# Miniprotein binders against q96jn8r1131to1294: the designs that were tried, part 214

Target 1, 164 residues: q96jn8r1131to1294
Amino acid sequence: TLEFLENHGKNILLSNGNRTATRVASYNQGIVVINQPLVPQLLVQVRIDFLNRQWTSSLVLGVITCAPERLNFPASACALKRAAWLLRGRGVFHNGLKICEKFGPNLDTCPEGTILGLRLDSSGGLHLHVNGVDQGVAVPDVPQPCHALVDLYGQCEQVTIVNP
Below, E stands for the ipSAE of ESMFold2; O stands for the ipSAE of OpenDDE; V2 stands for 0.75 times the mean of E and O plus 0.25 times the DockQ between their complexes.

## First folded at step 18 (miniprotein)

Design W140 (at its last fold request DockQ between E and O 0.93; V2 from the best seeds 0.88)
Fold by OpenDDE base, fold request of step 19:
Structure W140 (fold): chain B 164 residues (1-164), chain A 83 residues (1-83)
Amino acid sequence: as target 1 above (164 residues)
Amino acid sequence: SKEEDLFKEAEEFAKLALEMLERGDYMYASEYYLLAAEEALEAGNPELAFEYARKAIEYAKKNGNEEFLEEAKELLKKIKEEL
């Protein structure tokens, strides 16, 4: 069963069998990691449950290739400076730095109810799915094993893991 | 060298901070400046670190995140020890 790990950002409360993450304070400290590593053809999806419009920006999606259970989470995913590939807005980031300016839809403007997915293909390419639609390869070669990461940042205050 | 690489990373984070400011995002701006400050300090450039840390604090104050603000202030204290 896909769940968020107990090791998470300081402002996160888990519920619904650890399938729902809620950021209950401020706009950051909201990183969560999904327990099962991404393996080829496994689609991991989260639904944006609640957006708080008092903040700017929104959730970050990505993967980490280090052991998530021992990770000391920074305040936000942008501070992950190793073993991290992130999708934020329309940009792709690697170890904190931007490697692509425009990819897929703008995550900052996804409304509540949007279902976002991550999937590795057989060649190690990381795909973004939006409402069931494959947006293509965001990262062409991701080391394995890797774990899906969600940063409940800014407007995004709650997400839930959903089955395909 | 390692220090040169850290310096370059500091500059890159500062650039990202500036990009965030261009869209009025003081949240990420403050965080990126803090990252820039950390990298600059590790690069052996406390003067540059000081500048970035001050900017981090400036924009952190706009966000109302006391915990982050305190973190930035603590970094500033550490930087001042190296000046």
Scores: ipSAE 0.881, ipTM 0.940, lowest interface PAE 0.6, mean pLDDT 96
Fold by ESMFold2, look of step 18:
Structure W140 (fold): chain B 164 residues (1-164), chain A 83 residues (1-83)
Amino acid sequence: as target 1 above (164 residues)
Amino acid sequence: SKEEDLFKEAEEFAKLALEMLERGDYMYASEYYLLAAEEALEAGNPELAFEYARKAIEYAKKNGNEEFLEEAKELLKKIKEEL
């Protein structure tokens, strides 16, 4: 089954067989990565378990295309300046810079219990799912292999990997 | 050139910082100003890097994150060596 890698942000504690990630301090240092690369047919889903609405912004979702096991993560996903495609709010970012102003729903407004999913289509397009509903192609051609990434930023204090 | 590209990226990060300020998000504002400062310094513009680093520190003080604030102050010290 899918698990979060032991290599993760400094403020993360893993539990539940490494399927649950909790940010236990501050608002950053919360990057986690799924242990298996995305392949066609694989839907990676996480549930938002706990939010602290005292913070302004929330989680980031996306993919990295470099090997994640020994990667030195920055404090926040916004500082991933290579090999990264990220969804934040309604924006799509490539290597830290915005490439699309508006895609899908605003991730900063997703409530606790929301299930967010990532998958590749047969053309390498990256799809976002929200509560089982495909939101379309966020990024049309992601290099492979790639791994799903979650940054438990700001409001987002806990996520759990769930089965489709 | 590489320097011209780095300068353009610094400006894009500063624009993102301003967008976050419009939302009242001082966490992202400080992080984006730090990225802008790093890119401006690498582009060979320490005067602009200094301006961005001071803004990163200003907003970082509002966030209560001592580790990040120390990182921003270290960058400012490095930039001053290039002035």
Scores: ipSAE 0.845, ipTM 0.919, lowest interface PAE 0.7, mean pLDDT 93
ESMFold2 (binder alone), look of step 18: mean pLDDT 87; pTM 0.864
OpenDDE base, look of step 18: ipSAE 0.875; ipTM 0.938
ESMFold2, fold request of step 19: ipSAE 0.828, 0.834, 0.845; ipTM 0.914, 0.914, 0.921
ESMFold2 (binder alone), fold request of step 19: mean pLDDT 87, 87, 87; pTM 0.867, 0.866, 0.867
OpenDDE base, fold request of step 19: ipSAE 0.879, 0.880; ipTM 0.939, 0.940

Design W141 (at its last look DockQ between E and O 0.83; V2 from the best seeds 0.86)
Fold by ESMFold2, look of step 18:
Structure W141 (fold): chain B 164 residues (1-164), chain A 83 residues (1-83)
Amino acid sequence: as target 1 above (164 residues)
Amino acid sequence: SKEEDLFKIAEEFAKLALEMLERGDYMYAAEYYLLAAEEALEAGNPELAFKYARKAIEYAKKNGNEEFLKEAKELLKKIKKEL
């Protein structure tokens, strides 16, 4: 079953059978990774449970292509300079650098209750789903194996893994 | 060259920091300036790294994140040894 890995950011508390991640301090140190690699036909979905709108930016969603179980995570996903493809705001980032200015909705404005999904298509393209609606290919040709990552940054204080 | 590539990456992080400042996001601004400083130092440009690290510290003071501020100050000390 899909769970967040025990190896996570310093400010994360896992609960609900490791399917819920809560950032319990500050605005960063909130990286979590899904315990199984993405495979074709697997849709990983998280629900935004709690937001603190006092912060400007919100969660980051994406994938890492290195083995996550003993990785020393940086404070924030923006500092992942290798093996990372991330969605932040409306931008797509590869290894910390912006490669697309606008893709899908602005993650910084997604309300509580929003369900965000990641899946690989048959060609290795990474798709974002928002409330069940496929937003298209965010990242072509993602190397495998890769793991889904969420950074509970700023506004985002809690997410829960949900079934498709 | 590798140094030119690292310098370009530092410039991109500084550009991202400015984007965040325009949005009023001082947390990301500080984090991107710290990344810019790190890349500039690795590129062999400690003067530029110093300028970026000072900006990271400036915006970090507004955030109340003592761990980040400590990290940024430690980087600044490291940069000063190469000026």
Scores: ipSAE 0.839, ipTM 0.923, lowest interface PAE 0.7, mean pLDDT 93
Fold by OpenDDE base, look of step 18:
Structure W141 (fold): chain B 164 residues (1-164), chain A 83 residues (1-83)
Amino acid sequence: as target 1 above (164 residues)
Amino acid sequence: SKEEDLFKIAEEFAKLALEMLERGDYMYAAEYYLLAAEEALEAGNPELAFKYARKAIEYAKKNGNEEFLKEAKELLKKIKKEL
């Protein structure tokens, strides 16, 4: 069963069998990691449950290739300076630095109910799915094993892991 | 060199901070300046680190995140020891 790990950002409260993550304070400290590593046959999806419009920006999606159980989470995903590939807004980031300006839809403007997915293909390419639509390869040749990461940042205050 | 690489990373984070400021985002701006300060400090450039840390504090005040502000101030203290 896909769940968020107990090791998470300080402002996160897990519920629903650890399938729902809620950021209960401020706009950051909201990183969560999904327990099972991504494998080519696995599509991991989360649904944006609640957006708080008092903040700017929104959730960050991506993967980490370090052991998530021992990860000391920074306040936000942008501060992951190693072993991290992230999708934020329309940008792709690697270890904190922007490597692509425009990819897929703007995550900052995804409404509540949007289902976002991550999937590895057989070549190690990381795909973004939006409401079931494959947006293409966001990051080629991602090292394995890797774990899906969600940063409940800014407007995004709650997400839930959903089955494909 | 490693130091030069760290310096470049610091500059990249600062650039990202500026991008955030361009859209009025004091949240990421503060965070990126903090990152820039950390990298600059590690790069052996406390003067630059000081500059970035001050900016982080400035925008932390604007975004209202007290916890982050505290963190930024703590970094500033570390930086001052190197000046």
Scores: ipSAE 0.902, ipTM 0.947, lowest interface PAE 0.5, mean pLDDT 96
ESMFold2 (binder alone), look of step 18: mean pLDDT 88; pTM 0.880

Design X100 (at its last look DockQ between E and O 0.91; V2 from the best seeds 0.85)
Fold by ESMFold2, look of step 18:
Structure X100 (fold): chain B 164 residues (1-164), chain A 83 residues (1-83)
Amino acid sequence: as target 1 above (164 residues)
Amino acid sequence: SKEDLAKKLIELYKKALELVEKGASEEEIRKLLEEVVKIAEKSGDLYLIDYAKLALEEFERGDLDDLRYYIKLALLYAKELLE
């Protein structure tokens, strides 16, 4: 069963058998990672449970290619300068720099209840799913192994891992 | 407005890069970056705030390469807000 890893951002409280992550303070320190690497047959899905519209920006979704168990997470995913491929707002970012202007939905406007999924295809392409619909390849050749990451940033205060 | 503050931040970031290139004093650069943080906080925009704080932190650690890196990210983000 997929769970959020115990190594996470300092403002995260894990619950529901480590399948739910809640940011309990501030707007950041909310990085969580799924406890298993992505493989072609694995679809990792999270549901946006709670949003606080007081903040200006929302969650970040993506992958890291370094070992997550001992990683010292920065306060915010925007400071991930290495081994990171992130979906943020309407763009795709690699190590902090935007590499695609628009892919999939604008994550800053996704409402509560949205289910966001990540999977890796056999050629190393990273796919985004939105409410069950494959959005295509966000990143064509992600190094393996990689782990799914969510930053409960800004508006996003809670997400839950859901089964496909 | 947030737009007015973003325009001011772009101006200040460009000045900060110029001062770094010229080898201006640490105190002059620090004061400028501290003003950047204050303006970013006034905007209420979380990425403007994060990039401003990261830039100042890297300057305080003496890491000019990472300072330039976060200023670059901040400029790209601030310009996106205006478009």
Scores: ipSAE 0.795, ipTM 0.905, lowest interface PAE 0.7, mean pLDDT 92
Fold by OpenDDE base, look of step 18:
Structure X100 (fold): chain B 164 residues (1-164), chain A 83 residues (1-83)
Amino acid sequence: as target 1 above (164 residues)
Amino acid sequence: SKEDLAKKLIELYKKALELVEKGASEEEIRKLLEEVVKIAEKSGDLYLIDYAKLALEEFERGDLDDLRYYIKLALLYAKELLE
C-alpha cells in the first residue's frame, strides 16, 4: 500500500497508517516521500486536507530520483539541488531552476479538498492530475526509479494519500 | 513595500557576488549576507527568506559554488516578483 516513509521532515507528524502527513510547526520542514516508486500506469494522489492562511505559498509536488530512505531532508523542497523535479505554483523546477513558467493550475491557490496526482506514462513523462483531470506532461523524461515527494510548505498543513 | 525590498535584495546579492569575486574578507561577506536575511524576513516572502538563509548557510560552510547557486535562485525569484 502507498504510505509516507518514516524518514520525513522534522515538523511532520504521520497518522492514519502513515497515509496522512501533518505539519505541526512553522511553515517548513514538511517534506514527505511516498514509499513506493512511481512506475508507469501507477497514479499516486494526495488530497489537501488543511490550509493555514497565516502563511503564503503552498505545497510543492514532485519526484526525486535518489534513495529517499537515506535522504537528509532540507527545510524545504526549494533547497534540493539534485535529482529533483518539482511543481511549485504554476512552475516546473529541476534542481531548483525553473524550466517551465506556466503549467497546470497554480498550486499556491488550490483549495482544501483538491486532489493532486502524479503518474508516469510509458515514455517516462510525468503527468500532473488535478481532481482526476490529466493536466498533461509536466516533465517529459523522468529517470527511474523515482519517488513522489510532497513538501507541506507554507499554507499546506495536512495532506492524505488517497486511492484513485 | 515588498517590491522595494525585492529590489534591495537584488542589489545586495549582486554586491555579494562582487565581493566574493574580489576576495573580500569573510567578515564583510558574512555581514552582507546576514543583512540579506534580515531584509528577506522583513518582506515576509517565504522563498525570499529561504533562499537568503540557504545562501548564508552555504557561505558559512565554505561552499562558494552552492552559495552562487542559491544567490542565482534568489535573484531569479526576486526578479519574478517584480514582473
Scores: ipSAE 0.860, ipTM 0.937, lowest interface PAE 0.5, mean pLDDT 96
ESMFold2 (binder alone), look of step 18: mean pLDDT 87; pTM 0.839

Design X101 (at its last look DockQ between E and O 0.90; V2 from the best seeds 0.85)
Fold by ESMFold2, look of step 18:
Structure X101 (fold): chain B 164 residues (1-164), chain A 83 residues (1-83)
Amino acid sequence: as target 1 above (164 residues)
Amino acid sequence: SKEDLAKKLIELYKKALELMEKGDPEEEIRKLLEEVVKIAKKSGDLYLIDYAKLALEEFERGDLDDLRYYIKLALLYAKELLK
């Protein structure tokens, strides 16, 4: 079963059998990782449960290719310099650098209740799903194994893993 | 305004890079980066704040390559805010 990994950002409280992550302080230290690598046919979905619109930016989604159980995560996903592909706002970033200006919806404006999904296709392409709708390939040919990552950044204070 | 603060941050970051290239003293560069953090916090923009803190932290670690890296990311982000 899919759960958030116990190695997570310092401001995260896990609940609901480790399927819910809540950021309980500040605006950062909110990185969480799904406990299984992405494989073809596996759709990892999270629902945005709570937002605090007082902050300027919101959650980040993505993947990392390093084994996550013992990694030292930075305070914020924007500081991931190694082996990371991130969806942030409307952009796609690889190791801190923007590689696509616009992909999918603006994550900074997704409302509570939005269900966001990540899946690898058979060629290693990373797909974003939004409320059940495939947005296409965000990142071609991601190295495997990789793990789905969520940064409960800024506005985003809680997400829950949901089944497709 | 946030746009005025972003313009000021761009000026300060460029000045910090110039001082680093000339080999100017650590104290002057540190004061600029501390001012950058103050202005970024005043803006309320979380990425401006994070990049400013990361730059100062890497300067304090003596990691000038990572300092330049985060300054470049900060400049790119601040310029996008002005478009």
Scores: ipSAE 0.801, ipTM 0.908, lowest interface PAE 0.8, mean pLDDT 92
Fold by OpenDDE base, look of step 18:
Structure X101 (fold): chain B 164 residues (1-164), chain A 83 residues (1-83)
Amino acid sequence: as target 1 above (164 residues)
Amino acid sequence: SKEDLAKKLIELYKKALELMEKGDPEEEIRKLLEEVVKIAKKSGDLYLIDYAKLALEEFERGDLDDLRYYIKLALLYAKELLK
C-alpha cells in the first residue's frame, strides 16, 4: 500500500495510516516521500486537503532518485540540488534550476480538493495528472528507481494519498 | 515594495559574488549575507527567504560552490519577480 515514509520534514505529522501528511507549524519543513518507487503504469495521487491562505506559494510535487529513507530533508524542496525533478508553480525544475517555464496548471493556485498524480510511462516520461486528466510529460526520461515527493509548502498544509 | 526589495537583493547577491572572487574578508561576506536574509524576510516572499537562508547556511558551512549555486538560484528567482 502507498504511504508516506516516516522519514519526513520536521513540521510534518503523519496520520491515517501514514496516508495523510499535515504540516503543523510554519510554512516549510514539510517534505514527505511516498514509500513505493514509481514504476511504469503506477499512478500515485495526492489530494490537497487544506490550504492556509496566510502563506503564499503552495505545494511542490516531483520525484527524487536518491534513497529516501536516509535523506536529510532540507527545509524546502527548492534546496534539493541533486537527484530531484520538481513541479513548482507552472515550472519544472531539475536540481533547483528551472528547465521549463510553463507546464500544466499553476500548482500555486490549485484549490482544496485538487487531486494531483504522478505516473511514469514506458519510456520513462514523468506525467502529471490533475483531477484525473493527463497533463502530458513533465520530465522525459526520469532515472529509475525514483520516489514521488511532496513538499507541503506555503499554503498547502495537508495532503492525503488517494487511490485512482 | 517587494519589487524594490528584490532589486536590492539582486544587488547584494552580485556584490557577494564579487567579494568572493576578490577574496575579501569572510566577515564582510558574512555581514552581507546576513543583510540579505533580513531583507528577504522583510519582503515576505517565502522563496526569497529560503534562498537567502540557504546561501548563508552554505557560507557558514564553508561550501563556496554550493553558496554560488544558491546565489545563482536566488538571483534567477528574484529577477523573475521583476518580470
Scores: ipSAE 0.861, ipTM 0.938, lowest interface PAE 0.5, mean pLDDT 95
ESMFold2 (binder alone), look of step 18: mean pLDDT 86; pTM 0.830

Design X102 (at its last look DockQ between E and O 0.91; V2 from the best seeds 0.86)
Fold by OpenDDE base, look of step 18:
Structure X102 (fold): chain B 164 residues (1-164), chain A 83 residues (1-83)
Amino acid sequence: as target 1 above (164 residues)
Amino acid sequence: SKEDLAKKLIELYKKALELVEKGASEKEIRKLLKEVVKIAEKSGDLYLIDYAKLALEEFERGDLDDLRYYIKLALLYAKELLE
């Protein structure tokens, strides 16, 4: 089953069989990684459960290609310098650098209840799904194995892994 | 304003890079980077804050390459805020 790994950001509290992640302090230290690596045709989805409008910005969603069990998580996903492809706002980032200006909806403005999904296609393309709708290929060729990463950042205080 | 602070940060980051290239004292560079953090905090923008903190952290660790890396990211982001 899909769960968040026990290795996570310092401000994260896992619950619901490790399917729910809650950031319980500050605006950062909220990175979580899903246990199962992405494989073609596997759709991994998380639902935004709670937003705290005290903060600006929101969750970052993406993948990492390093071993997540041993990763020393930085305070935020923006600090990842290698092996990271991230969706932030409307942008796509690779190792911190923006490689696409406008892709899909703005993650910073997604309301509670929004379901965000990641899926690899047969050619290694990483797709973003929003409320079940395929938004297209965010990253054309992602190295495998890779793991889905969620940074509960800024407004985003809780997410839950949901089945398709 | 946030935009004014972003402009100021851009100026200070460029100055920081210049000081690094000229081999300025650690004390001077540290002072500048700490000022950058304070200004970023005044902006309230989380990414301005985080990039500033990361830059200072890398400097304190003695990793100038990663310092330049985060300054680059900070500059790019700050410029985007002004668009």
Scores: ipSAE 0.865, ipTM 0.938, lowest interface PAE 0.5, mean pLDDT 96
Fold by ESMFold2, look of step 18:
Structure X102 (fold): chain B 164 residues (1-164), chain A 83 residues (1-83)
Amino acid sequence: as target 1 above (164 residues)
Amino acid sequence: SKEDLAKKLIELYKKALELVEKGASEKEIRKLLKEVVKIAEKSGDLYLIDYAKLALEEFERGDLDDLRYYIKLALLYAKELLE
């Protein structure tokens, strides 16, 4: 079953059988990773459970291609380099830089209750789902193996893995 | 305003790059990068804050390549805020 890895950001508390991640301090140190690599047609979904609107930005979604079990995560996903492709705000980022100006909705405005999903298609394309609706290919050729990543950044203080 | 603070940060980051290129003292560069962090924190914008802190951290680590990298990212982000 899908769970968050025990190796995670320093401000994360895992609960609910490691299916819920809560950031319990500050605005960062909130990176979590799903415990299984993405395979074609596996849909990893998280629900936004709790937002604190005092912060200016919200969660980041993405994938990492390096082995996550022993990785020393940076404080914030924006410091991930060539191993990551990230959906942030309305943009797609790779190696710290924006590679697509607008894709899907603005993640910084998604309300509590939003269900966000990531999957690979058979060609290695990374898809974003929003409340069950496929938003299309964000990244056409993600190297495999890769793992889904969530950074509980800024506004986002809690997410839970949910079934499709 | 956040826009005024972003403009100030762009000015300071450009100065920081100039000082690094000219081989200015570590004390002078550190003072400037600490002012960048202060202004970024005043803005309340988390990415301005993170890039400022990352730049200072890489400077303290002695990694001038990564210092330049995070200044570049900060400049791109700050300019986007003004558009």
Scores: ipSAE 0.825, ipTM 0.918, lowest interface PAE 0.6, mean pLDDT 93
ESMFold2 (binder alone), look of step 18: mean pLDDT 87; pTM 0.843

Design X103 (at its last look DockQ between E and O 0.87; V2 from the best seeds 0.84)
Fold by OpenDDE base, look of step 18:
Structure X103 (fold): chain B 164 residues (1-164), chain A 83 residues (1-83)
Amino acid sequence: as target 1 above (164 residues)
Amino acid sequence: SKEDLAKKLIELYKKALELIEKGASEEEIRKLLEEVVKIAKKSGDLYLIDYAKLALEEFERGDLDDLRYYIKLALLYAKELLE
């Protein structure tokens, strides 16, 4: 069963069997990691439940290759300087540096109800899915094992893991 | 404006790097980075704020490599805001 780990950002409250993450304060400290590592053909999906337009920017989605149970989460995903591949806005980031300018839809403008998915293909390529549509390979070769990471940042205040 | 503040931040970050290279006093660098945080907060841009905070934190920890790293990220982001 896919769940968020108990080790999470300080402003996160887990519910619904740890399948729902809610950021209950400020705009940051909202990083969560999904318990099961990504393996080929496994599609991990989260739904944007609530947006708070008081803030700018929105969730960051990606993967980490370090042990998530022991990770001391920074206040935001942008602080991750190792073992991190992230989708932010329309950009793809590796350890904080932008490696792709325009990829897929702009995550900062995805409305509530949007379902975002991550999937590894057989060659180690990380795919982004948006509402069930494969947007292509965001990262061509991701080290394994890796775990899906969601940063409930800015506008994004709640997400829920959903099954395909 | 936000753009003006972004430009100012770029100048201050460049100054910070210069001070580090010249071996400026800890107090001078600290004061500059604290100003960066204040200006970033004034901009209201979350990533400007976060990068500024990260830079100051790394400085306080004495990690100049990571400080330079986050200044680099901040510069890149601020420049993107001006495009």
Scores: ipSAE 0.863, ipTM 0.938, lowest interface PAE 0.5, mean pLDDT 96
Fold by ESMFold2, look of step 18:
Structure X103 (fold): chain B 164 residues (1-164), chain A 83 residues (1-83)
Amino acid sequence: as target 1 above (164 residues)
Amino acid sequence: SKEDLAKKLIELYKKALELIEKGASEEEIRKLLEEVVKIAKKSGDLYLIDYAKLALEEFERGDLDDLRYYIKLALLYAKELLE
């Protein structure tokens, strides 16, 4: 079963059989990782459960290629470097730099209840799904193995893993 | 406004790069980066705040390459806010 990994950001509390992550303090220290690597038939989906609109930015989605069980997570996903590809706002980022100016919706404006999905295609392309709708290839050739990552950043205080 | 603060941050980051290039004192550079953090916090923009904190942290570690890296990211982000 898909769960958030026990190694996570310092401000995260896991609940609901480790399928729900809540950021319980501040605006960051909220990185969580899915416990198994992405494979072509696996669609990892999370629902945005709770947003706190006092913050300016919202969650980040992406993948990491480092083994996540013992990784020392930075405070915020923006400090992840060459091991990460991140969807943030409308942009796709790698090694801190925007590699695609616009892809999919603006994640900073997704409301509570939005279901966001990540999957790999057979070529190693990373796809974003929004409420069941494939947004296309965000990253064309992600190294494998990789794990899905969520940063409960800013507005985003709770997400839950849901079935496709 | 956030736009005014972003413009000020761009100015300060450019000055920081100049001071680093000139070999200015660590105290002069530290004071400037601390001002950047203060202004970033006043903006309320979380990425402006994170990049400012990361830049100061890398300066304190003596990592000038990563300092320049986070200044570059901060400049790109701040300019995007003004576009």
Scores: ipSAE 0.808, ipTM 0.910, lowest interface PAE 0.7, mean pLDDT 93
ESMFold2 (binder alone), look of step 18: mean pLDDT 87; pTM 0.847

Design X104 (at its last look DockQ between E and O 0.89; V2 from the best seeds 0.86)
Fold by ESMFold2, look of step 18:
Structure X104 (fold): chain B 164 residues (1-164), chain A 83 residues (1-83)
Amino acid sequence: as target 1 above (164 residues)
Amino acid sequence: SKEDLAKKLIELYKKALELVEKGASEEEIRKLLEEVVKIAKKSGDLYLIDYAKLALEEFERGDLDDLRYYIKLALLYAKELLK
């Protein structure tokens, strides 16, 4: 089954067979990565379990194309300036720079219980799913192999991998 | 207000870029970037805080290209907050 990698942000505690990630301190150091690369038939889904609304921003979702097992993660996903495509707020970011102003819902407003999904289509397009509903192509041409990434940033303190 | 702090940060970041361009002393630039971090923390906005900390860290590391990069990201974000 899908699991979060043991290589993760310093403030993460893994539990539930490495399917649940909890940020146990501060607002950052919360990057986690899924243990398998995305392939067109694979839908990676996480449920937002806990939010702490004292923070101004929330989780980031995306993909990285470098090997994640030995990567030194930055404190926050906004510092991923190479090999990263990220969905943040309503924007899509490539290597730190916004490439789309509005795509899908505002991730900063997703409530607890929201199920967020990532998959590649047959053309290498990255799709976001929200509560089972495909939001369309966020990024048309993601290089492969790539791995799904979640940054338990700000408001987001816990997510769990769920089956489609 | 957060908007007032964002406006102040924009002006301080522009000043920091000017000092870097003219080759001002490291201590003058460091002092300005430390002030940027303090103001960003007052705002309570996590991305303002992260970009400010990253800019100071890259300056301390001696990486002026990455310093300029994070100042650029900070300016874009701060201007977005004022919309």
Scores: ipSAE 0.822, ipTM 0.918, lowest interface PAE 0.7, mean pLDDT 93
Fold by OpenDDE base, look of step 18:
Structure X104 (fold): chain B 164 residues (1-164), chain A 83 residues (1-83)
Amino acid sequence: as target 1 above (164 residues)
Amino acid sequence: SKEDLAKKLIELYKKALELVEKGASEEEIRKLLEEVVKIAKKSGDLYLIDYAKLALEEFERGDLDDLRYYIKLALLYAKELLK
């Protein structure tokens, strides 16, 4: 089953069989990684459970291609300088650098209840799903194996892995 | 304003890079980066803050390559805020 790894950001508390991640302090230190690597046709989805509007910005969603079990997580996903493809706001980032200005909806403005999904297609393209709707290919060729990463950042204080 | 602070940060980051290239004293560079962190905190922008902290941390670790990298990211982000 899909779960968040025990290796996670310092401010994360896992619950619900490690399917729910809650950031319990500050605005950062909230990175979590899903245990199973993405494989073609597997749709991994998380639901935004709670937003704290005290903060600005929101969750970052993406994939990493390094071993997640041994990763020393930085305070935020923006610090990842290798093996990282991230969706932040409306932008797509690779190792911290923006490679696409406008893609899909603005993650910073997604309301509670929004379900965000990641899926690899047969050609290695990484797709974003929003509330079940395929938004297209965010990253055309992602190295495998890769793991889905969620940074509970800023407003986003809780997410839960949900089944399709 | 946030925009004014972003502009100031851009100037300071450019100055930081200049000091590094000129071989300025460690103390001078440290003080500049600490000022960057303070100004970033004043802005309230989380990414400005995080990039500033990352830059300072890398400098303290002695990794100038990563310092330059995060300054680059910070500059790009700050400039985007001004668009």
Scores: ipSAE 0.870, ipTM 0.940, lowest interface PAE 0.5, mean pLDDT 96
ESMFold2 (binder alone), look of step 18: mean pLDDT 88; pTM 0.851

